# Designs tried in a protein design chat: VH-VL binders against Nuclear factor of activated T-cells, cytoplasmic 1 (NFATC1). Part 26

Target 1, 183 residues: Nuclear factor of activated T-cells, cytoplasmic 1 (NFATC1), of Bos taurus (Bovine) (p98201r389to571)
Amino acid sequence: PSLPALDWQLPSHSGPYELRIEVQPKSHHRAHYETEGSRGAVKASAGGHPSVQLHGYVESEPLTLQLFIGTADDRLLRPHAFYQVHRITGKTVSTASHEAVVCSTKVLEIPLLPENNMRATIDCAGILKLRNSDIELRKGETDIGRKNTRVRLVFRVHIPQPNGRTLSLQVASNPIECSQRSA
Key: E = the ipSAE of ESMFold2; O = the ipSAE of OpenDDE; V2 = 0.75 times the mean of E and O plus 0.25 times the DockQ between their complexes.

## First folded at step 7 (VH-VL; framework fv_becotatug)

Design n7 (from m5 with light chain K53Q S93T; at its last look DockQ between E and O 0.09; V2 from the best seeds 0.00; counts 0 for: pae O 8.1 > 2, placed apart)
Fold by ESMFold2, look of step 7:
Structure n7 (fold): chain C 183 residues (1-183), chain A 121 residues (1-121), chain B 107 residues (1-107)
Amino acid sequence: as target 1 above (183 residues)
Amino acid sequence: QVQLQESGPGLVKPSETLSLTCTVSGGSISSYYVHWVRQAPGKGLEWLGVIYYSGDTDYNTPFTSRLTISVDTSKNQFSLKLSSVTAADTAVYYCARGGYRYDWRGYFDYWGQGTLVTVSS
Amino acid sequence: EIVLTQSPDFQSVTPKEKVTITCRASQSIGSNIHWYQQKPDQSPKLLIKYASQSFSGIPSRFSGSGSGTDFTLTINSLEAEDAATYYCHQSYTLPWTFGQGTKLEIK
């Protein structure tokens, strides 16, 4: 079967497993337009970068942590219409990652390795603000969201089960204010 | 039965661009990550970078402004371009297979046989 | 930025002896170390993955151990064909790095 859509509400804990954000992002991150160049990776509240860990996983197979930008002010958590994750590269980045697109939402794929205790440091993720011409409003969304500048980092992991099905977990960060500022 | 083989000019002049191709035979590699590693004569191994199945890349720090790694999955072929070369870029260049989407390997299970590139006037 | 330092740089050995090669990382890398053998004029060949896991088809005389910062490759009962240069390699953080190599020669 297919994996849950990005707007499905998923738990952070199920059976022996728990997906946790061990280090939260700071409450502000200046996002950039695609024409401005990157504003760097999201930082942690006390410096450094956010970190995420899957607890309770004792198998030897690596898993993939997904990261996308979600809403902060809606009743339900879903992909943000106006912001998307952006992959950061260069000297300051130690964590491997690559981008994928899921139903027009950019998703960053990041390793969760048994050799690293299923913990990842998120030093590879920035936030891109979409221009109005690039925004695709989804069914039920309105233009009022174009002034909505608060987001959350949304993490998912999909754990294969012996029955061939997949157990999916999700956790969202504290809100991040992404207001644009003068250059 | 998977084999990797590097090819390209063995001699490159200083300041020019070194261009190499890694051809894969004996299987499809559309999902695999490919790494480039080099070895100067008489020296050790140096990791240059990786290209993921998605086309995204990561490069070793000294090469970020000069190195481009790309893939053509329809040809089972990867390429490496290193611009503005100097004598310090003289080395045997290897392509090596790593992990793939959802299988994040930290090791290289298949290596090409390597190709020597000499940077000289 | 992780530096891997191998010891010794060079060792002259006799067949049937036990050989130990060490690799020290400049910071903890868990078990994210891999060992390769490179014979003259050949490509590297994977021996040990993740510190202690033998790769498929590797003779049992090769073994690895260690965790954190200190790692060891052991050849139990050296054979003449084992004369080669051995490298450790870390995959814990970008950029990936190799040790400087350990050359084994037959006396």
Scores: ipSAE 0.483, ipTM 0.821, lowest interface PAE 2.6, mean pLDDT 87
Fold by OpenDDE, look of step 7:
Structure n7 (fold): chain C 183 residues (1-183), chain A 121 residues (1-121), chain B 107 residues (1-107)
Amino acid sequence: as target 1 above (183 residues)
Amino acid sequence: QVQLQESGPGLVKPSETLSLTCTVSGGSISSYYVHWVRQAPGKGLEWLGVIYYSGDTDYNTPFTSRLTISVDTSKNQFSLKLSSVTAADTAVYYCARGGYRYDWRGYFDYWGQGTLVTVSS
Amino acid sequence: EIVLTQSPDFQSVTPKEKVTITCRASQSIGSNIHWYQQKPDQSPKLLIKYASQSFSGIPSRFSGSGSGTDFTLTINSLEAEDAATYYCHQSYTLPWTFGQGTKLEIK
């Protein structure tokens, strides 16, 4: 069975389950271009790094948390055309992640482990700025999207159900300004 | 058990750089979030900054130009450097743990005993 | 920055009495408030984390409550050893900030 498309609107709550951002990201994160060096992982407004937790999950099997960069100012949340999640590498990164691509959108897959109470600290995600010209050429994006420099971290989790179906949850962070550092 | 201990000169002259170390025992410093907090005599607590387990730092706004927090894993020490000190920087300086890898904590569970630094000519 | 205002600044109380210290945040911070006890010539000691969770080893007479902007530390049946200055602390956003402190003296 296929998972919901990334532009689908999903709930954060369903039955006993709730996908929650426990720690929000900072309101600013300087995105980097592919030709530039990484600017590190997104930090939390409270300090540290953002964190997400799935509540109500009582099974012993781990799940996979998906993270992608979404729009902040659109009526409907969707993957941001000009920003992508960037996997941060390094020995100091504590959270395991795998980078995948779903319909031209980079997605970080992060394990949610029962032993960690289905909580993940997001210290492995930066934000990549794509070239405007390339995006416009490839996707036919308009200037509206190009001028939008605010993004959200979007988290998804897919929970297998006893009936064989998959329950999908989504939660989005507070907006992050990616064009400049916070004053 | 985790212990933190501040150390450094108790006296610093104006315009000089205040240098302190925070020695950690009972745990791996490479996993810790460590904050520096100071307290002027008879005054309240002031958050100075934090160093993440990654080595990244965040500083309180008034100190962004003067404050440097770093880590030396080989010595199990964190360091604080505050440049261009004035009498206003006279305080007891604390290092405190604010969590560790996989568990960012919004509170200080372990504190050093603090070290008094007096800025005087 | 978020400003935390404690009340009162000073309180003198009799043992066995109930003490209430309040902390008001300049904006909503959810439950991201923590309470510390500091005795003279000692470092602060964590009492309550996240508004209402008692820290390990803390006597049950200490409790915290509140959410949003208004928080309370309560000492039920004050002991002589509770003479100290109490601080609230917010970790909702950087920079972290503290209340100005409440000095508690015991008669």
Scores: ipSAE 0.013, ipTM 0.584, lowest interface PAE 8.1, mean pLDDT 91
ESMFold2 (binder alone), look of step 7: mean pLDDT 92; pTM 0.944

## First folded at step 9 (VH-VL; framework fv_becotatug)

Design p1 (at its last look DockQ between E and O 0.39; V2 from the best seeds 0.00; counts 0 for: pae E 8.0 > 2)
Fold by OpenDDE, look of step 9:
Structure p1 (fold): chain C 183 residues (1-183), chain A 120 residues (1-120), chain B 107 residues (1-107)
Amino acid sequence: as target 1 above (183 residues)
Amino acid sequence: QVQLQESGPGLVKPSETLSLTCTVSGGSISSYYVHWVRQAPGKGLEWLGVIYYSGDTDYNTPFTSRLTISVDTSKNQFSLKLSSVTAADTAVYYCARGYRYDWRGYFDYWGQGTLVTVSS
Amino acid sequence: EIVLTQSPDFQSVTPKEKVTITCRASQSIGSNIHWYQQKPDQSPKLLIKYASKSFSGIPSRFSGSGSGTDFTLTINSLEAEDAATYYCHQYYSLPWTFGQGTKLEIK
């Protein structure tokens, strides 16, 4: 079974299920360039880290939460061409994660566990800024002149259904300013 | 239809680097992670590490300084390198598949395993 | 790390008997445990996933149960071909670990 493309618009609610951001990220997070060191994980406004929860799921098997960096200012939400999610690891990170690539977009995969009420704390995700010139050359992007520096954390979950189909949900965070200005 | 097969030298000298290859056929590597597990003679199973589709890796703590796992996507081959081997590294080495989606935390397909003996 | 302790280490049984193998986790892992069968000179094979779900192609005489810290693999009416070593495995947190194994021999 094929999963929906990352530029597809998906609901946050379907049937008994709801994918919800419980704790929003800060409005500002300085992205880092590939040639720079990591600047750590995205933080929450109230302290700590963002959190996401799937409601209405009653099965015993875990699910995979997908996280990618999306646009904030486009009419339709899509993967951001100039920003990618960056996996954060280390002793200070409590949430397990796997990194994957879907159609040239980095996707961070995080477990949703029934024993944690299908809730995940996002302390494992940073934001990588790609070079404008590289993106323009590879994808023919024309929005470089728009200087889009705002992104959203986009979360997806795919729920297997008894009929063999997959139900897909999506929720996006509040916008995050990724420019170099201090918060 | 999915098949994993380990290959490499069956004998390695102490202090040298153990090098193995896992060839995967019958499926898209983008849907799976590949794990390495070993089993010393007459002993249990020990998880060594995993490589993800992106090329990122996680290693078991005892092996972080000696173990390197890599992937050649063009060949559907995964490599394991274990440096500074000793007799304690003598084992059957397995590569195993982990399904990427739905956080399927089990190994559904295994290679046949390859015995590596560390001896002078 | 999460330690999985199996019991017993070894068991000699007669065909058609019921066999029970237990696996205890050092902390609660919900249902995130799997069972493998390994016959001599063969690679491990997945039997049970997520504590109680049979893998495809596995005979119905194999079943799993448990949650939290205590898990059980049951073989109803043992067959001669079931002579093997059985391992529990957790995928809850890194590093992923196995039980020490339970060897079943048939009399």
Scores: ipSAE 0.488, ipTM 0.833, lowest interface PAE 1.1, mean pLDDT 92
Fold by ESMFold2, look of step 9:
Structure p1 (fold): chain C 183 residues (1-183), chain A 120 residues (1-120), chain B 107 residues (1-107)
Amino acid sequence: as target 1 above (183 residues)
Amino acid sequence: QVQLQESGPGLVKPSETLSLTCTVSGGSISSYYVHWVRQAPGKGLEWLGVIYYSGDTDYNTPFTSRLTISVDTSKNQFSLKLSSVTAADTAVYYCARGYRYDWRGYFDYWGQGTLVTVSS
Amino acid sequence: EIVLTQSPDFQSVTPKEKVTITCRASQSIGSNIHWYQQKPDQSPKLLIKYASKSFSGIPSRFSGSGSGTDFTLTINSLEAEDAATYYCHQYYSLPWTFGQGTKLEIK
């Protein structure tokens, strides 16, 4: 793996390219625990779902949009210790996705297709709340997950360059409150 | 470059299980998905299914009850098992490489194929 | 299931001739279609991806066009080695499907 680590800070704009969230998520989404049923996919304020677009890409190859759950209240954006993305499937989901794990962080892989102008509708992603016992097994994390309930959707795209290097872009959503008990 | 090679018994009796192996050389299997496609003699191509890096699978609808696709990453090998075969399952069976993300949807490398005949 | 119907099923062709093969999808699939060539006793070979983009190393005489439901593979100035069966393939939705094939034979 030579791609940037998930806690590496990356720009949303570089050269001709810009990764942009065209439709932001709602500011609240009730997360679920593994022992519960899903709370469904993250939605947008006016109905529908968030959307993300890569601007400036003119090649014919599809790219992969990565999505993971990141921090909202830390000085630096990093994978959230207490929340993970949850893959939503079924009849009502039109967007293909696959799940991967990168250093204990779930990442959804979502197509960015030239025929769709490199735009994806994010109807395939929910938010899973980890249990404190699972969190305490991770090095460096604390038992305060109940108070750290704000997240961001973090999107990445990796664009192969002619010189064999990869250009990586990242954009994070507005904060999402995952608890009904705090603001 | 990457090479794929199918292997397995060329003759299978009706009602038995057809079992094939796809061996990958010249590359890492962690960077792509493997599909199985078959072709009855004188007929067109039929997509059977795919295995994803996660180990998850998708099968063509007629095969969901009979088909199993699996991977052994330690041996760079993929396997296909098709149970309860009939003469209609006589075909050349191919394994084919897709990119790591299957939404690109093309097969850039194919095995050379292996004929499996189902007869008494 | 998305059905791909190719035309013609078979065509006898002369070298240096321009040849057109069509593929019609039973519903709109955008540009989510690829073309393959299969020579006798060989595995299929990718020719055209995404309806119109030539795969690496494919001779320039091969081209593709179309969007939605109607797609075309064109061979300009046919060569003897182009005698083969040609398949269109959709990946718009599972299950993935192929057209029934178009066999080209040299006169």
Scores: ipSAE 0.014, ipTM 0.575, lowest interface PAE 8.0, mean pLDDT 85
ESMFold2 (binder alone), look of step 9: mean pLDDT 88; pTM 0.916

Design p2 (at its last look DockQ between E and O 0.15; V2 from the best seeds 0.00; counts 0 for: pae E 7.7 > 2, placed apart)
Fold by ESMFold2, look of step 9:
Structure p2 (fold): chain C 183 residues (1-183), chain A 120 residues (1-120), chain B 107 residues (1-107)
Amino acid sequence: as target 1 above (183 residues)
Amino acid sequence: QVQLQESGPGLVKPSETLSLTCTVSGGSISSYYVHWVRQAPGKGLEWLGVIYYSGDTDYNTPFTSRLTISVDTSKNQFSLKLSSVTAADTAVYYCARGYRSDWRGYFDYWGQGTLVTVSS
Amino acid sequence: EIVLTQSPDFQSVTPKEKVTITCRASQSIGSNIHWYQQKPDQSPKLLIKYASKSFSGIPSRFSGSGSGTDFTLTINSLEAEDAATYYCHQYYSLPWTFGQGTKLEIK
C-alpha cells in the first residue's frame, strides 16, 4: 500500500490528531534560481522560523514530517510546477532533514519527535525556482504559468495505526510570494 | 518480507582489501538505509557505517580512511570494502536495514552474517 | 563517542528468576537507546526500542526502563530460550555504539 499522492487533498485533522502550523512563514521569500546561491531558509515574521506540530499523538514512535512546495492560487492544492523545496544545511541549522523525490517533486523529510512534543522548527528549508527546461507543464499551461510566483509550504505526516493502515494529514501555510522585487 | 544476505570471500590476506556484498530481496534498495556491523570472535557488536539513499555515507571514526560503503541499484546490492586489513579485522560481518530516517535508529532486519578471517 | 557500559558482563541464572541488566551511557542520551538479543550463532534481534517499548512479537516478560544515562532491561521469569547475549545500542549521535554485551546462561 502506497502513501497518498502529493496532489491528493488531505485533511489537517482526523480523529484525535491535528497537524498545525504553529508559526507561519513570512509572506515573502526570494527564491533562488539554479544559477544563484541559496537565499537561505524561509523565515517567520516575528523572527525565527516556521514551526509545525502534530497534536493528539501519544505514542513513543518518532514520525516523519514531509515538506514540499505547493500551489497558492490554484483551485486545488498540488505540487508547484515552478518551485521546489531546497534543503538548507550547516552549523546554524538545528533541524535534521533528508531529501527525497516523489513523482518529480522534491520533498524534505523532517523528524517529529515525542521528546519535542511532536513539534519541529523549519529552519532547514529554502525555495528553489526551477529552470524553464526542468518545468513539467500541466495540460493547457503556457509561459504565463512561469509567472505564477506564489507558493505555500505543504506539510504532511503519516501516522501508522494499530490495524496496519496509515492515517495521513496535510496542512498548508499562508501564501508566500517568491518573485524578485524592486527595493 | 525484506531479506538481507551477506556474501564474499571468507579468507583475506593481511594488507589486502576485504570486499563484501549485501543483497537485498523483497524490496527496492532505494527504499532503505543499510548499515554494516561486525563482531569479532567472542566479542561484541561494532557499528561500521551507513549509506543513505542520497549516496552519502557516515563511517565509524577508526574506519574513515579504510572503509568504503557503496550501492549498486541495478543489482539491489550494497557493498563494503575495508582496505589494509589485519588480523584485528577478523569478524562476522552483518548488513542490517535501518528505517529511512536516522531518528528511529533501530535495525529491524539483519543478514545472517558472513565470517571473514584475515590470516597469514 | 558515547560509551555504553553494561552490567554485568556475565550472569548465570536460574529459570523463572527475575533478571536485570543495566546499561550506563557516558552522557545523557534521552531515550535514544535500543536493546538487542543475540542467541548463539544467530544474528542480533531487536527486543526493546526507545528504552522501553517492546518490538513486535517480543514476549511480555521482557521490559525496558530508564532515561538519560541509566537504562535497565528486565526479564521477568527467565526461560531457557532466553540464554543469549544482550546489547544496548545508542543512536543519539554518530558514531552509533553498542554496549559490550551481557551474556546470560542458564544454571
Scores: ipSAE 0.015, ipTM 0.592, lowest interface PAE 7.7, mean pLDDT 85
Fold by OpenDDE, look of step 9:
Structure p2 (fold): chain C 183 residues (1-183), chain A 120 residues (1-120), chain B 107 residues (1-107)
Amino acid sequence: as target 1 above (183 residues)
Amino acid sequence: QVQLQESGPGLVKPSETLSLTCTVSGGSISSYYVHWVRQAPGKGLEWLGVIYYSGDTDYNTPFTSRLTISVDTSKNQFSLKLSSVTAADTAVYYCARGYRSDWRGYFDYWGQGTLVTVSS
Amino acid sequence: EIVLTQSPDFQSVTPKEKVTITCRASQSIGSNIHWYQQKPDQSPKLLIKYASKSFSGIPSRFSGSGSGTDFTLTINSLEAEDAATYYCHQYYSLPWTFGQGTKLEIK
């Protein structure tokens, strides 16, 4: 079965399931360019790191949480053309993860474990700023997109159903300002 | 049916780079995570790092500056490189399989291990 | 990092007796722990996964229990072939760590 495209609008609730951001990210996070060093993982407003939990899941099998950088100011939520999720590694990271690419969008995959009540702490995700010149070469990208420096963390989970289908949920964080300017 | 086998030089001089290969048979490497674990003589098990099917890696903290794990899909092999070795790096080195699809964190298949001695 | 502390470090037992090995985590890890058996000059073998689930091919005399911080590996009716070092392992958070091991000798 094919999974929904990243620009599809998905619910956060379906049947007994709810994908919820338990801890929101800070409203500001300075993105880094490819030529620069990482600026670390996105932090939470209340301290620590953002967290996400899938509620209502009663099965014993783990699931994969997907994380990508989405738009904050568009009419419909979609992958942000100028920002990508960046996998953070090192001694400050406790959450296992790896990157995948879906239609030119980086997606960070993170485990959701029943043993952890299907909760994940996102201490492994930074934000990469792509060069405007490279992205502007793509058809459909406009100056409006280039000037849009606000993003959201977008989380997805795909839940196998007994009938063989897949139920997909999505939730987006509060907006994050990724520019150099301070709040 | 899945088998892992470590190979490489059994002797490495101090300050040199330890290089090992893990050859996987009986399955596609794209379906696995591969971990490296070592065991000093008479000591316990120490997790060194992991390479995911994406090619991404995670390393144990003490080894972040010295350890490189990679994959050669054409040869169905995983590689470990540990630079600037000392006597403390003398150990039996294992590669072990982690199952990809379900984030299972256990190692269900292990190589036989290969002893690497660091000595001048 | 999460530290796993096993107890005891060493145990000498008679065949047919019951053996209990404990593993304590420095913080709660739910059921994110596995047990391995390592015989001399051999690679570790998975015994128990997720604290209490027996791995395929493992004799029924091996069992695991526990959650949170305290875990137990139990061998009922010990056999001579069970002489080995046993390790607990956590995958709750990076870096993944092992207990220091429990060496089991058979009298």
Scores: ipSAE 0.730, ipTM 0.907, lowest interface PAE 0.8, mean pLDDT 93
ESMFold2 (binder alone), look of step 9: mean pLDDT 88; pTM 0.914

Design p3 (from n4 with light chain Y92R; at its last look DockQ between E and O 0.03; V2 from the best seeds 0.00; counts 0 for: placed apart)
Fold by OpenDDE, look of step 9:
Structure p3 (fold): chain C 183 residues (1-183), chain A 121 residues (1-121), chain B 107 residues (1-107)
Amino acid sequence: as target 1 above (183 residues)
Amino acid sequence: QVQLQESGPGLVKPSETLSLTCTVSGGSISSYYVHWVRQAPGKGLEWLGVIYYSGDTDYNTPFTSRLTISVDTSKNQFSLKLSSVTAADTAVYYCARGGYRYDWRGYFDYWGQGTLVTVSS
Amino acid sequence: EIVLTQSPDFQSVTPKEKVTITCRASQSIGSNIHWYQQKPDQSPKLLIKYASKSFSGIPSRFSGSGSGTDFTLTINSLEAEDAATYYCHQYRSLPWTFGQGTKLEIK
């Protein structure tokens, strides 16, 4: 069975399961352009990095947490056309991740491990700003998206069910301003 | 405002095929899982099977050889066919919504009124 | 299949009394159980979902508890309108199954 599209609206809780953002990201994170160097991973307000946890999962098998950059100001959450998640690596990064592309959207895959109580610290995700000129060439993109500099971290998890089907959950962070930080 | 309604013949002869239709209103059928549940007179509830948004089906073991559940999106209807019926298949038959696409609620939140089907010569 | 066994099969209760119905699963199902109310000549109605969460529109006198294999539906202060048959239901695995039902009558 195919997984839900990234523009599908999914619940954050279903049955005994709940996907939560335990630690929210800072309200501001300056995105970087491809021509610039990375500005590092998104940080948490209280220090450290955002964290996500799947509650109610009692199985021994690990799961994969998906992370992509979504819209903040649209009625329906969808992948942001002008921002993409950027994989951060290095000695200062403790969380393993794999970068994938789903329908032109970068997605970071992060393991959720039972040994860590199905919690992940997101120290591996930056934010990349795409060139407006490049995105505007795509069909369906509007000026609203171009002017929108706010994003959300969107997390998904897909849980195999005993009946052979898959339950999908989604949670989005508080909005992040990716332009110049307000004083 | 989601509503399910069963329809079909109230009388079926032994060895014939019981055919029922579940009409859904107030929502897109492609978004739901629809289950069939029956209840023999004075007895409990028995789960027969389910059809998913994809069109895939799962049947209860005793009915795998006799039961077919299908969907007609053009008519916003689900269908149940139970072949080779006997008196034991006399029951009130319900269709019920069992969740949304990608949202496995695992419960029946909306039920049809049920339709009695009697198997008799 | 997972077998759900309810207790009792029948109960006659005076109004305002507390009613307890139990449901035991043949194996652990976590919280993957729901409770339904069925009045005569009516379709079942969802009462409690996920063992302990009340469904929308359900009076507060109804509550559910339990996990694993043992579950309980409680009606705190029975009303005359609560005369019905109650069923537990599991969705932990296929086939989905119901308890045999508990019929409540009001004295």
Scores: ipSAE 0.278, ipTM 0.769, lowest interface PAE 1.8, mean pLDDT 92
Fold by ESMFold2, look of step 9:
Structure p3 (fold): chain C 183 residues (1-183), chain A 121 residues (1-121), chain B 107 residues (1-107)
Amino acid sequence: as target 1 above (183 residues)
Amino acid sequence: QVQLQESGPGLVKPSETLSLTCTVSGGSISSYYVHWVRQAPGKGLEWLGVIYYSGDTDYNTPFTSRLTISVDTSKNQFSLKLSSVTAADTAVYYCARGGYRYDWRGYFDYWGQGTLVTVSS
Amino acid sequence: EIVLTQSPDFQSVTPKEKVTITCRASQSIGSNIHWYQQKPDQSPKLLIKYASKSFSGIPSRFSGSGSGTDFTLTINSLEAEDAATYYCHQYRSLPWTFGQGTKLEIK
């Protein structure tokens, strides 16, 4: 058994559980290209950084929050073909994280701890624009990055169930415009 | 029984690079975080940084420009390099095993014996 | 950066006494704290994780409590072998930090 593919549509709530974005990102974030320096972490609209919380979880085991960059303008939410999450480090970052790759999509893994009320501050995530040569377009994708510049932060959590199955939740942020023009 | 052992030169000249190896025996390192911690003579513990199971690292702020932590999984070894050392870097250096995979909680359940590194002044 | 301040810095103790060591965080850290013991000329040893959970093999005389900003480590009936320096350590936010230490010495 495997976890749901990143392009599967998943609910944000099921039974007692709800995955919720408590603080939304700004509507603009200038992504960096592979050949230039990082543009830092995604910020919140009122200052600070986005935050995410899993409600209804009363168990004692830590969980892992996944974060990837998804589409904003497509009919269905899926991993964005032209942008990927980028791990941010340095003295402005207080949240531990590490990267994984799932079917050529970067995913940040971020702690959700019972002792932190299953809440995470997302100060560790930037957005990288892929070079055209690094892009594998999927069926139905005709743009080469220029017209498809809006993204969403997509968060997932996988909750083990007593029956041995896994309950998966997903929530997507408000859209973020990543073009090189002003936010 | 997991054991960690630091090794490397006990003396390093100012402005040079301090280089240490942490060898893990009695278990695999591929699922664990490894931390480096130091203790200046007569002083408390100072966290230097971590390398996660993924190979990603985080470093304490004063060391961001000088510290490199790496892993060689085929040798079950971690390394620490601290460049441009001064007398202030004289300390006992420890490697410590941290959380398992997604544990995240950062407790250090196994520690090396520590190795004193003196930066001559 | 989160600063952990322990109290006292040093304490002379007698076997069989109850000893309490405190750790105060500069901002709330929930229960994101561990306690370590370091005996003379030895490496640190994990005692208590998540503020209150004893690590495997630790004598029951050691206990931890607290949440938010104020935490305690208690040794209910001190043994001579407990002479050591004790450190609290937070894992709420990077960089992870230690308290300055509390040294217990047998009278």
Scores: ipSAE 0.652, ipTM 0.854, lowest interface PAE 1.8, mean pLDDT 88
ESMFold2 (binder alone), look of step 9: mean pLDDT 89; pTM 0.924

